# Ledger of designs, part 11: VH-VL binders against C2 domain-containing protein 3 (C2CD3)

Target 1, 169 residues: C2 domain-containing protein 3 (C2CD3), of Homo sapiens (Human) (q4ac94r1171to1339)
Amino acid sequence: SSGLLDVGLRYRRSPRTAEGVLAARTVSISVQIIRACGLQAAAKALAEREPALQFSATVGVNASVTTHLSFLPQGEQRRTHPVACSFCPEFSHHVEFTCNLVTQHCSGEACFLAELLEFAEVIFAVYHENTKSASDIISIESCKEYLLGVVKVPTKELLIKRSGITGWY
Below, E stands for the ipSAE of ESMFold2; O stands for the ipSAE of ESMFold2 at other seeds; V2 stands for 0.75 times the mean of E and O plus 0.25 times the DockQ between their complexes.

## First folded at step 3 (VH-VL)

Design a03 (from su04 with heavy chain T50Y S54R S57Y, light chain R30D; framework fv_sutimlimab; at its last look DockQ between E and O 0.60; V2 from the best seeds 0.00; counts 0 for: pae E 10.3 > 2)
Fold by ESMFold2, look of step 4:
Structure a03 (fold): chain C 169 residues (1-169), chain A 122 residues (1-122), chain B 109 residues (1-109)
Amino acid sequence: as target 1 above (169 residues)
Amino acid sequence: EVQLVESGGGLVKPGGSLRLSCAASGFTFSNYAMSWVRQAPGKGLEWVAYISGRGGYTYYLDSVKGRFTISRDNSKNTLYLQMNSLRAEDTALYYCAKDLDYGGNSEWFDPWGQGTLVTVSS
Amino acid sequence: QIVLTQSPATLSLSPGERATMSCTASQSVDSSYLHWYQQKPGKAPKLWIYGASTRATGVPSRFSGSGSGTDYTLTISSLQPEDFATYYCQQYNNWPPLTFGQGTKLEIK
């Protein structure tokens, strides 16, 4: 309810080889994290429970965004660099997730990427990262990150919108 | 050699029904999406319907949605188009075409069948 | 939906001449999802050019495709008797529906 994230998604295929086999089996999903807005409301709401956020909720947050695909391992998560002291950061960040077109399900049945994408999501998490001052270097509070919000974008439309999906979420 | 052979076309009256079949051979049928494309006499090509390799996803031209049903039987290597509530404007040569369903990668129609003629008139 | 407009509708030329035909999309198309088909009378269409510029298997080198965004072109450098056919462009970029151009008929003068 608090804040918006401007993102773009695109499904990209590999070209076919002369035999049309090995190179055609790898696909990438391109994720662009463009910008956010409205983060002050989220920061203020969280600051009611987290006193360490009171200053950041009034002057600006150090926002970063993580992104991952719901069907990939958590270790495939990617993260933007933080944008300091802003409630409307611009990230202009690009990520590629490499996927195989065909994978073996644990039941032994092959699973096409298209079938996974019907139920899958790209998940974005927006964090505030506290900066560590010299006076706070031993405090766990100064090393902590705080979740400001989560955005989930369904991937189903990627297979039919080849120019991609873009917009505010 | 990859082969697609359509059948089931014919003459029907408006409001009637037909079921088209497309027998496939020479490739692993379940690895590929399939489409129906039609061509009215003397006119261009018009995509009609799509079905994914395992049959889980279907898409239709708006004017046929609710009247036509695309399906497949992967055990028989056969694609179907059930056509109900036929109208004069459905008169066309209907082609089945092999598509590619590796996550939508490099999708195009190759090869096409020879087509089966559907004529809707009184 | 994406509307593809081909021009000219009919192109009358002699063997040995150069043919150029265009396909214009109503909105931008990623070139990897723009394709060309050749159709001769009484025959099914054949994939001819895929990804805007890549010739399908068996397509002679005299055929070339180019373009990006909304504007795409198919050229034949020196026409042969077997090249006289109708050519359709097709987009797989934004669907449903998948759409074709109305065709360019290449005829012997």
Scores: ipSAE 0.006, ipTM 0.571, lowest interface PAE 10.3, mean pLDDT 81
Fold by ESMFold2-Fast, scan of step 3:
Structure a03 (fold): chain C 169 residues (1-169), chain A 122 residues (1-122), chain B 109 residues (1-109)
Amino acid sequence: as target 1 above (169 residues)
Amino acid sequence: EVQLVESGGGLVKPGGSLRLSCAASGFTFSNYAMSWVRQAPGKGLEWVAYISGRGGYTYYLDSVKGRFTISRDNSKNTLYLQMNSLRAEDTALYYCAKDLDYGGNSEWFDPWGQGTLVTVSS
Amino acid sequence: QIVLTQSPATLSLSPGERATMSCTASQSVDSSYLHWYQQKPGKAPKLWIYGASTRATGVPSRFSGSGSGTDYTLTISSLQPEDFATYYCQQYNNWPPLTFGQGTKLEIK
């Protein structure tokens, strides 16, 4: 594969009324995570970096992906469900980020979403999730995540490719 | 009402240079992208160049890349097209057009200026 | 790039007749980004229909636009003398370049 993640991004305009006016002053940024592939190298590196994990890098990883729009708070981040024991997990995951077209700073200056998209990124972080380390005696953490890779996709083209941008990244 | 007025057209020799201006009024200029669209005599419309509202990014027709430069001065409500290394094929009426509304209301050309004629002749 | 092909190139009709002209895109276009412009000789183009079907301000109700995907149509139900002009379709779906059709010239028979 030429990249880690097969993703799709699309700028989805709010519906217009019969008068041609936007019903809401918002748009959706659609994010699809179709699959990841080629996780063998990352899994091997993780097994060597974290020997205490005691997992076999030859079987696969329990992969999940977080989606973060660089201009939104971390709390707006989304996550796929984990896919067990695979180096090429299929997520078939779709999320929408509702964004205001215009916000205002205290200075009274308008801040436009379209201008933010010029320098923004969609940040995908691929994790291995270890949810099987549990103890009946003492358990302060039953789930840990380990970074496998980061993929950044510029949003600049969302306004010029309204059909969407898709491919391996 | 919203108005666009082009100027700067004229007769120029191949290889020459010309700078077009478009004076905008009646709207908040920096809230809109602007484009130049040309039309050769008796022919159809051809988009030439685009500039974002704050001038942060520009896009061009492939045949004019490296020769034409679109720019804007938001303090003067004026759009420019610097045309260098002009060719006979650049002969056309050049329109400026109000383009994408950064407030998200429109992604079309409305209004258009009256056009300014550029003739490249040897 | 998206190529827009208009048909017919010239449409010769009389006042009172129905005019139908088409615009075909080389790849699928969201109808929200397909627009029509009217241009009379010696004048700048005017936005006429936007988003495939919404009439611009001042456009008479006899004009209607329709279509989706690759096939779009502009119809004038009963031609008036002032309707004889060249009509261009335009897409804002995928660019650069932004593209126009070659135009349909509506002329009096």
Scores: ipSAE 0.562, ipTM 0.815, lowest interface PAE 1.7, mean pLDDT 87
Fold by ESMFold2 at other seeds, look of step 4:
Structure a03 (fold): chain C 169 residues (1-169), chain A 122 residues (1-122), chain B 109 residues (1-109)
Amino acid sequence: as target 1 above (169 residues)
Amino acid sequence: EVQLVESGGGLVKPGGSLRLSCAASGFTFSNYAMSWVRQAPGKGLEWVAYISGRGGYTYYLDSVKGRFTISRDNSKNTLYLQMNSLRAEDTALYYCAKDLDYGGNSEWFDPWGQGTLVTVSS
Amino acid sequence: QIVLTQSPATLSLSPGERATMSCTASQSVDSSYLHWYQQKPGKAPKLWIYGASTRATGVPSRFSGSGSGTDYTLTISSLQPEDFATYYCQQYNNWPPLTFGQGTKLEIK
C-alpha cells in the first residue's frame, strides 16, 4: 500500500559560525510536510461513525497536520494551516525542532539525544477541520477537528542519513 | 592527553579468530562513540565498525558483518573487536578511533590509536 | 554508499609551491560532514580539516578546504617540508559505511 503523507526529515548539526558553545550543543530536527493523499477514503471510513463528516467525505476535507517529536513536551507540537476542500492537499510546510544533545530526564540521569533518536518517532496527525460558516449550526458549535489518520516516522535513520530521509508514510 | 592504545593483533590462519583491544585514557569514554578503521599495507583507510557511547547501537562494514563484533566495557575504558572467520582480505593495521561526541557537536575521528597489525595467512 | 574519489593519486611538488587536491563524491554530501585527514608514514591519521573548510586545532593557516555538493578541494598555499604526507577525505554524511577517499600522496619533487 502507498502512504498517507509525503514528508521529509533531516538531522542538522548546529552551524560552525560565531554562535557560542550553546549552538554547538544543539541539533535541529527539520520536518517537511509536503502533501497528503488517500484522504477521501479516510474521510469516508470515518463518516460511517461520524455523520458530521458525510458532506466533507464527498466534496473534500479541510486537512491540517500536527507534528510532534515523541520525546519533546506536548507543548512543542506544531501544526499547519488547513488546506481547504481537497483530498490531495499540498502543504509545503516546514518546521524545526531545536533539541539539546544532552537532556536530563525523570531519573536524574543524563540522556543523550542520539539514544533518544534510536527509539523515537515523529508523529503526524492528519485532521479534518470543520470551518466556521454563516450557517446557524456552525455558529453554535465552534470548529471541531476529526482525526483522519496518524503517521509515525522513526527517527533512528537520521543518525546515519545526514542529508535526511523523505518519502510517503 | 587523550590516548588510544590497540593490542591483540598477530598472525592467524584463514578461518581463525582474534580479539583486538583498545585502551582509552584522557577523556570520558562513555560520552563518545568509538570506531575501528583498518588500513591494508600500502593502501587506504577503510571504516570497519562503530559502537555507540553506551554500547546499545552498532554498525558494520558489510564485508565483516556477521564475522566481527564490536563491543566496549565502559568500566574499563576499553573497546574491543572480536574477529571471527578471518580471511586474507582482512589483513591490515587496525586503528581504534574516538568518534561521535554525544555531548558536543563533533562527528569525526579524533584521535586515532597507533594501530595493531592483523595478518591472515596460510 | 557514497564513494569518494581523490585526484591526483600522487602529487609531486617542491617546498614553497601551491598544492591543490580534489575529492569527488558519488552523491551530494553536506559539507559539514566531509572531513580531511593527514597521515605520515608509520603514523596514525590526524584530523586536519573538518566540515570541508574548518582547520583542526594546530593546523597551519596555509591549509584551506572548500567545496560543496560532490566536489571538494584541499589547498596548501605554500608547501613546507612537514606537509609532505598522504591526505584522505572522509564522509560522515550517509552510512553505513563511513567512507574514505583512496588518498592523495603529496611527495617532494
Scores: ipSAE 0.256, ipTM 0.726, lowest interface PAE 4.4, mean pLDDT 85
ESMFold2 (binder alone), look of step 4: mean pLDDT 92; pTM 0.943

Design a04 (from su04 with heavy chain N31R A33Y G53Y, light chain R30S S32D N93D N94E L98I; framework fv_sutimlimab; at its last look DockQ between E and O 0.55; V2 from the best seeds 0.00; counts 0 for: pae O 9.0 > 2)
Fold by ESMFold2 at other seeds, look of step 4:
Structure a04 (fold): chain C 169 residues (1-169), chain A 122 residues (1-122), chain B 109 residues (1-109)
Amino acid sequence: as target 1 above (169 residues)
Amino acid sequence: EVQLVESGGGLVKPGGSLRLSCAASGFTFSRYYMSWVRQAPGKGLEWVATISYSGGSTYYLDSVKGRFTISRDNSKNTLYLQMNSLRAEDTALYYCAKDLDYGGNSEWFDPWGQGTLVTVSS
Amino acid sequence: QIVLTQSPATLSLSPGERATMSCTASQSVSSDYLHWYQQKPGKAPKLWIYGASTRATGVPSRFSGSGSGTDYTLTISSLQPEDFATYYCQQYDEWPPITFGQGTKLEIK
């Protein structure tokens, strides 16, 4: 078996020469969504329960990928642009998540980013967007999207791997 | 006054086991990665193992992987190294060291303990 | 793994002289993650220079570090009796493993 997505993750520290308190309190986590593979098998499996996908499962899917960190609110989710009609799309997409080094739990206890990263994940969801139309429809953008798969990548080693975490998942 | 005090070293036969301890004081122990570094008599420094601040991640020198287990008890401010299947080449002075801080802002060993001697001999 | 090679293995000098020692990496190391430690006989190592060039607290200004990429240098401008020790370089850029040089022993002539 092989992985669904080729992705890369990096923990990016603030510059050491940064002035001011605000710049010293944040860090970014870089996420790259490079490409996917094996989408035909996923589309065919889904088409057994979703007949509307039979054509796409044969000719290619319009794939897009969402990504988010498990400890951030759902509103921090990001999405690639779709890549049309492919079972092996290339996204070459880059996302930066800005995180505070210290945050507060509702219990009043401080929580450090390193503590969150020990048990957190970057979550990727791969969708097919069914945007085929016969032609010209008036002010209607009725797009259905179908979940093809979910990939979760642990973040626990981001603090120490300078080259980041990369590979197929 | 940051202090690291190792204990549990001694003489042991090949194939035997020892458990090293490192008592920490003067800092918030649970906010730091901790490491073991060894030094064979008259030789240089060799990194052995590292443990994350929570204990969720552990890393080992290839030659000790599967034989040594690094662990910590944050409620007792103590770092441990369980050493099984000991070999003559494991003979060394074993230091514990304070490692990365909780935000990854320091990437060096400071301070080090005084070391505890492990001798593996027939 | 990144191998660090220090030269010379032993450096014999008198107080007042200038000491220079090198640390060469088998592949490039970010200077932010190359460090130097001092170790005296019977004592634990002490952090001496971090980030290639920044002196640790209490390190005299006669010590200076420099370098980038694969080549790093530690210099002592005018040796004092307390400077005679073994010096190790360390990289923390790519791991596991974290690696050290084999050391340069600075001894009194």
Scores: ipSAE 0.006, ipTM 0.596, lowest interface PAE 9.0, mean pLDDT 83
Fold by ESMFold2-Fast, scan of step 3:
Structure a04 (fold): chain C 169 residues (1-169), chain A 122 residues (1-122), chain B 109 residues (1-109)
Amino acid sequence: as target 1 above (169 residues)
Amino acid sequence: EVQLVESGGGLVKPGGSLRLSCAASGFTFSRYYMSWVRQAPGKGLEWVATISYSGGSTYYLDSVKGRFTISRDNSKNTLYLQMNSLRAEDTALYYCAKDLDYGGNSEWFDPWGQGTLVTVSS
Amino acid sequence: QIVLTQSPATLSLSPGERATMSCTASQSVSSDYLHWYQQKPGKAPKLWIYGASTRATGVPSRFSGSGSGTDYTLTISSLQPEDFATYYCQQYDEWPPITFGQGTKLEIK
């Protein structure tokens, strides 16, 4: 394996659901985060920047991953649930982003999604979450997060591989 | 209803240039990718080039890259193929084809124009 | 690039017979992006079957397409005189380039 994250991306002609009314103006971009691996090096580098994290180096990290489409607002960002005490966490995380097929440019001209995807990217940020939360409580308050790494995947890959892409990045 | 009409083909010597045009009608031209596909006499189909909705992205067959330029004028509903440094191997009937719609419903070619013949010979 | 290989190159049959032709991809192709075109001499190709199995508008029910992955088939249950033509498969899953098979020529025996 030569990458940090095992991900899958797909541009879907059919929107999110087969039941009910679907908007004719949107399409879904599917993002799957299967697993991360090889987080030992990132954890070691993080511990050197943040001395308070020295105890995490031998136990593993509490990893979570955020997904951001570079052309969507930060409020559309998604995050996996954290996976405790592992340098090779399995996320099995799947999300869909509903995207408008036509976006109005500030100059008034229409911009088609496919042309926007030619220059955009999917940004994955991998974090270590240092928290004292109980077993069934998601880290909400008092959570302190530390960046382990960033993986960027060009969205133009979705245009040239219509059935989707999968692999390590 | 939907119609594509090619023009601009002819006889040209090796190293020469030709510009092909495809006039589209019966659909909202600016909401479709457009493609050129060629067919040498007695041979099969070969994709040549594709252009996106606004013309912002273009794609080419490796053997024509750097010699051919696909372009479009959405105000005139017209697709173009500028062909430079022509070779005998470029001799073919060149078809214009309606390609992918902006909704992603049709990753196929429908309809095709009747084609325009390009012959590269002395 | 994905290479599509059609077989047979030529299929010689009589009206009323069953025709079966295949298209094999060098790599897996999603069936959603595998299409068939019919071309008669001197005419432009026509979209015939799209998404491996959906007949285009006006295509008779005797035509059927099937397949997945690397193996796709076009079948004509009972040949009519107007069916004699060249059939091309095409993929639009991975590009550029968009690729076509070399064609199967269906000719009268």
Scores: ipSAE 0.539, ipTM 0.794, lowest interface PAE 1.8, mean pLDDT 86
Fold by ESMFold2, look of step 4:
Structure a04 (fold): chain C 169 residues (1-169), chain A 122 residues (1-122), chain B 109 residues (1-109)
Amino acid sequence: as target 1 above (169 residues)
Amino acid sequence: EVQLVESGGGLVKPGGSLRLSCAASGFTFSRYYMSWVRQAPGKGLEWVATISYSGGSTYYLDSVKGRFTISRDNSKNTLYLQMNSLRAEDTALYYCAKDLDYGGNSEWFDPWGQGTLVTVSS
Amino acid sequence: QIVLTQSPATLSLSPGERATMSCTASQSVSSDYLHWYQQKPGKAPKLWIYGASTRATGVPSRFSGSGSGTDYTLTISSLQPEDFATYYCQQYDEWPPITFGQGTKLEIK
């Protein structure tokens, strides 16, 4: 591998009926967020500007990943559970985005999902979450998150590679 | 009635070039992927190239990559295959095929044109 | 790349007999994306069976397809004279490349 995230993407069509017609006019885009690695370098770089991260950059980050499909509203964003104290977290997280085969362009024109996917991306944002410690219980400080990195994976090959696309990004 | 008509085949010497055309009618051309498939005389079928409905993505058999260019003109309902640096192994009947509906309703080749013959020989 | 191997290469039978031919993939193929084409000499291929088991429009009921994973079968229950042709399986599951089997030629004994 050469990337920070090991992910998998799959376009899942409705099952065909015996007549070969799709059972529904929606599809799902399945996203697997398997694991990350190499987060220490990102944490160390961020710790140069954020003293609150100096300990975590040494021992491990509490990583979580958001997933957003670029043509969907931000409210469709999903998030993994955090994985504590690791620079190589295992998420084993699955998320599905249900999409209509026909959608409406901002200009009011209808377009097909395939047209959107040709130029779209799945956007992954990797965060570190500071958690409360026993030492912090007496303070009013809230847990804060820090962006460690962003990974973008084009969606155009989902229409073509039926087994999906997977790998490190 | 869906119709695909290929043209532009012929006899060329090795290293030569040809441009194949496929005229489409009877369907909304711009909503379909289109493909070229070839068949050497007496042999089986071999996929050559595919182009997305907009022309934004193209895919090629490894042995033709860099020599062949698939393209389309949606205003003329026409698919093209520019074939350069032709070799004897490219000798085949070349079929145009209506491919994937971008809505996912058909994911097979139907229909096929009748083919245009390309012969590469000295 | 998924390699499709068809067997037998040639099948010589008489009208009225049952024909069975196979298509074996080098790795698992979703049956939704395994298709069969019929080709007669001098003619373009025609879609015959799609999604492993669904007959295309106009295909007689004597044709049936089955299979999953790596093993797929096309069966003709009682051969008619018009059934003698070459049959190709095709996968559209993992590409590029889209791949075809080498064909099974069904000929009159």
Scores: ipSAE 0.009, ipTM 0.624, lowest interface PAE 8.8, mean pLDDT 84
ESMFold2 (binder alone), look of step 4: mean pLDDT 94; pTM 0.954

Design a05 (from su04 with heavy chain N31S A33W T50A G53S G56S S57Y L61A, light chain R30S S32Y; framework fv_sutimlimab)
Fold by ESMFold2-Fast, scan of step 3:
Structure a05 (fold): chain C 169 residues (1-169), chain A 122 residues (1-122), chain B 109 residues (1-109)
Amino acid sequence: as target 1 above (169 residues)
Amino acid sequence: EVQLVESGGGLVKPGGSLRLSCAASGFTFSSYWMSWVRQAPGKGLEWVAAISSSGSYTYYADSVKGRFTISRDNSKNTLYLQMNSLRAEDTALYYCAKDLDYGGNSEWFDPWGQGTLVTVSS
Amino acid sequence: QIVLTQSPATLSLSPGERATMSCTASQSVSSYYLHWYQQKPGKAPKLWIYGASTRATGVPSRFSGSGSGTDYTLTISSLQPEDFATYYCQQYNNWPPLTFGQGTKLEIK
């Protein structure tokens, strides 16, 4: 098992409403983030660049993961809750992306989702976060996140494998 | 008729262990995820654990992580919950529920079993 | 985790009246993953409405669900004696954990 993230991806179609418009035009892309492991090297490199993070590099990181589908706007991005003080955090995180079967390409041409998935990726960004109370407005404003790594998983296999894609990336 | 029947509940002292079973019938057990949901007396519903159709992936609520183990035997159509290091706060009626379809088409609990009572007291 | 808050905690009404109860999520949830369960005393919960608005098999037409984003509603147009129960909302949008609201107890006035 090589890689930093243990993930699962599935492509599925399900009815949404009795009137059928959304159900006929949308599918769901399921994303699971089970765990990350081997964050020691990334944490060490980060601590060398950011001296303020010296303590986190010896104890573990406060990791969170964002999920972004390359063909969707960044506003559709999802994020796990942070897992404190670990180099092998277990997220056991599941999210669904509802995607239109037909969308407009930036050139103005209609594009089927299957065509987008052939060249698209699920992009996972792993961050270290400060663990301050969110109840404090000052603490919220001073919170920082630090990039530990990026994992990209191609979506082309989702069209071929009905059971989806699973494994370490 | 789709049915789930729980068993294995009982009275146990703090620090003790119990193993719950859920016998499934009337559907292709190996095609569905399964979950355990508990309800303390007079309280609401709390999801406890889930297991994938193959048994390869397991998920737990933070309150039980490290103490409870969910497992399944697809050849016997049976779901299990091994509960260790039990605490008074684990006292509840434990339900098994048919969960997510393997294809990801149904993300809800239907049906639920009748529940089995676990009482943790000294 | 997504916190679901149901209101009111208790709703006291008479048969024939209209019941309306709400479920508010701490963050946006796709309506496709918002479900309602009915639980009668001493019985297991039953799937009642799934995907915010679709009635489960056997659920009478007097029940309707609606909502999107953070705000969801379950309505019973004319209460029957068998409708007095506790109703729970549940989200399947983000897990683990899967989360339920604390329940709205519908009781006879």
Scores: ipSAE 0.000, ipTM 0.491, lowest interface PAE 14.9, mean pLDDT 81

Design a06 (from su04 with heavy chain S52Y G53S S57N, light chain R30S N93Y N94D L98Y; framework fv_sutimlimab)
Fold by ESMFold2-Fast, scan of step 3:
Structure a06 (fold): chain C 169 residues (1-169), chain A 122 residues (1-122), chain B 109 residues (1-109)
Amino acid sequence: as target 1 above (169 residues)
Amino acid sequence: EVQLVESGGGLVKPGGSLRLSCAASGFTFSNYAMSWVRQAPGKGLEWVATIYSSGGNTYYLDSVKGRFTISRDNSKNTLYLQMNSLRAEDTALYYCAKDLDYGGNSEWFDPWGQGTLVTVSS
Amino acid sequence: QIVLTQSPATLSLSPGERATMSCTASQSVSSSYLHWYQQKPGKAPKLWIYGASTRATGVPSRFSGSGSGTDYTLTISSLQPEDFATYYCQQYYDWPPYTFGQGTKLEIK
């Protein structure tokens, strides 16, 4: 199996300076979503599960991707802008998550980020965004999301490869 | 004071085995990754293996993969290196080093132990 | 793997002189993960400069580190007798494997 998403992950530490006493307590986890490809199969499967949805081979899907770090609250998820009418959407999406080196785990006890990254993953959910009418002026009220696929990328190597983890997943 | 004391080195024949130990004191051992670094006589430094604080993540130099096993016992504040199928080119002084601070204060080797000599000779 | 090349292999200088040694990486590294260690004969290495330019605790101000990308330098402005040692650079940017340079031996002329 080849991958659904072309992504990049990077662990970034601030330069060490006299000002960096606070910076030593945080790092940035950089997430890039470059593109998705091969969404034809996912769209076909979705149309079979959701009979109200009809996809044309010539039209494509309206894809968006959410990014969730498994050790952070769901409220800290990020989302790409949707890319209309494509089975190979390019997102060129870049976000950074500022993470404390010592964090509260969902169990309530303080945990080190390095320990969390050992078992954690970045979860990408790919959606099709459907509207009841293409002529709608108010996009929000008629929008409905349908899951196309989920991609999980382990964070285990994030600390050992600071040049980044990249590839199809 | 932070101290690392290595032991277990010695003379062994090719194909033999040795188990190195590193006794740590003066810091919270379980909050740090630990590493082994070796130095052949008259040569430079070569990293050998690293173990994360949980003991789940281990990493090795390619030439020792499958032969060496790094492990730790956090209850005893002790780091180990089990060396099997030893070769002449494994002859070196083996250093224990305190590595990554999970609290984010260090991403380097500090301090180092005094080293324990491993000689592999026929 | 990232290869670190140090030059010169040996520096023969007198006390009071300025020493400059270099470390070149085979690919760009973040300066935050480039470190220098001092090793005297028969002794364990000591962390000397971390993050390319920050002196470790107890390191005299005559030592300075600089550089970015692939090129890094360690400079000693006025050599003292206790400074004669071998200096190793190390990258912590991509591991495993951590890699060290071959060392620059600073010896009395």
Scores: ipSAE 0.494, ipTM 0.793, lowest interface PAE 1.9, mean pLDDT 86

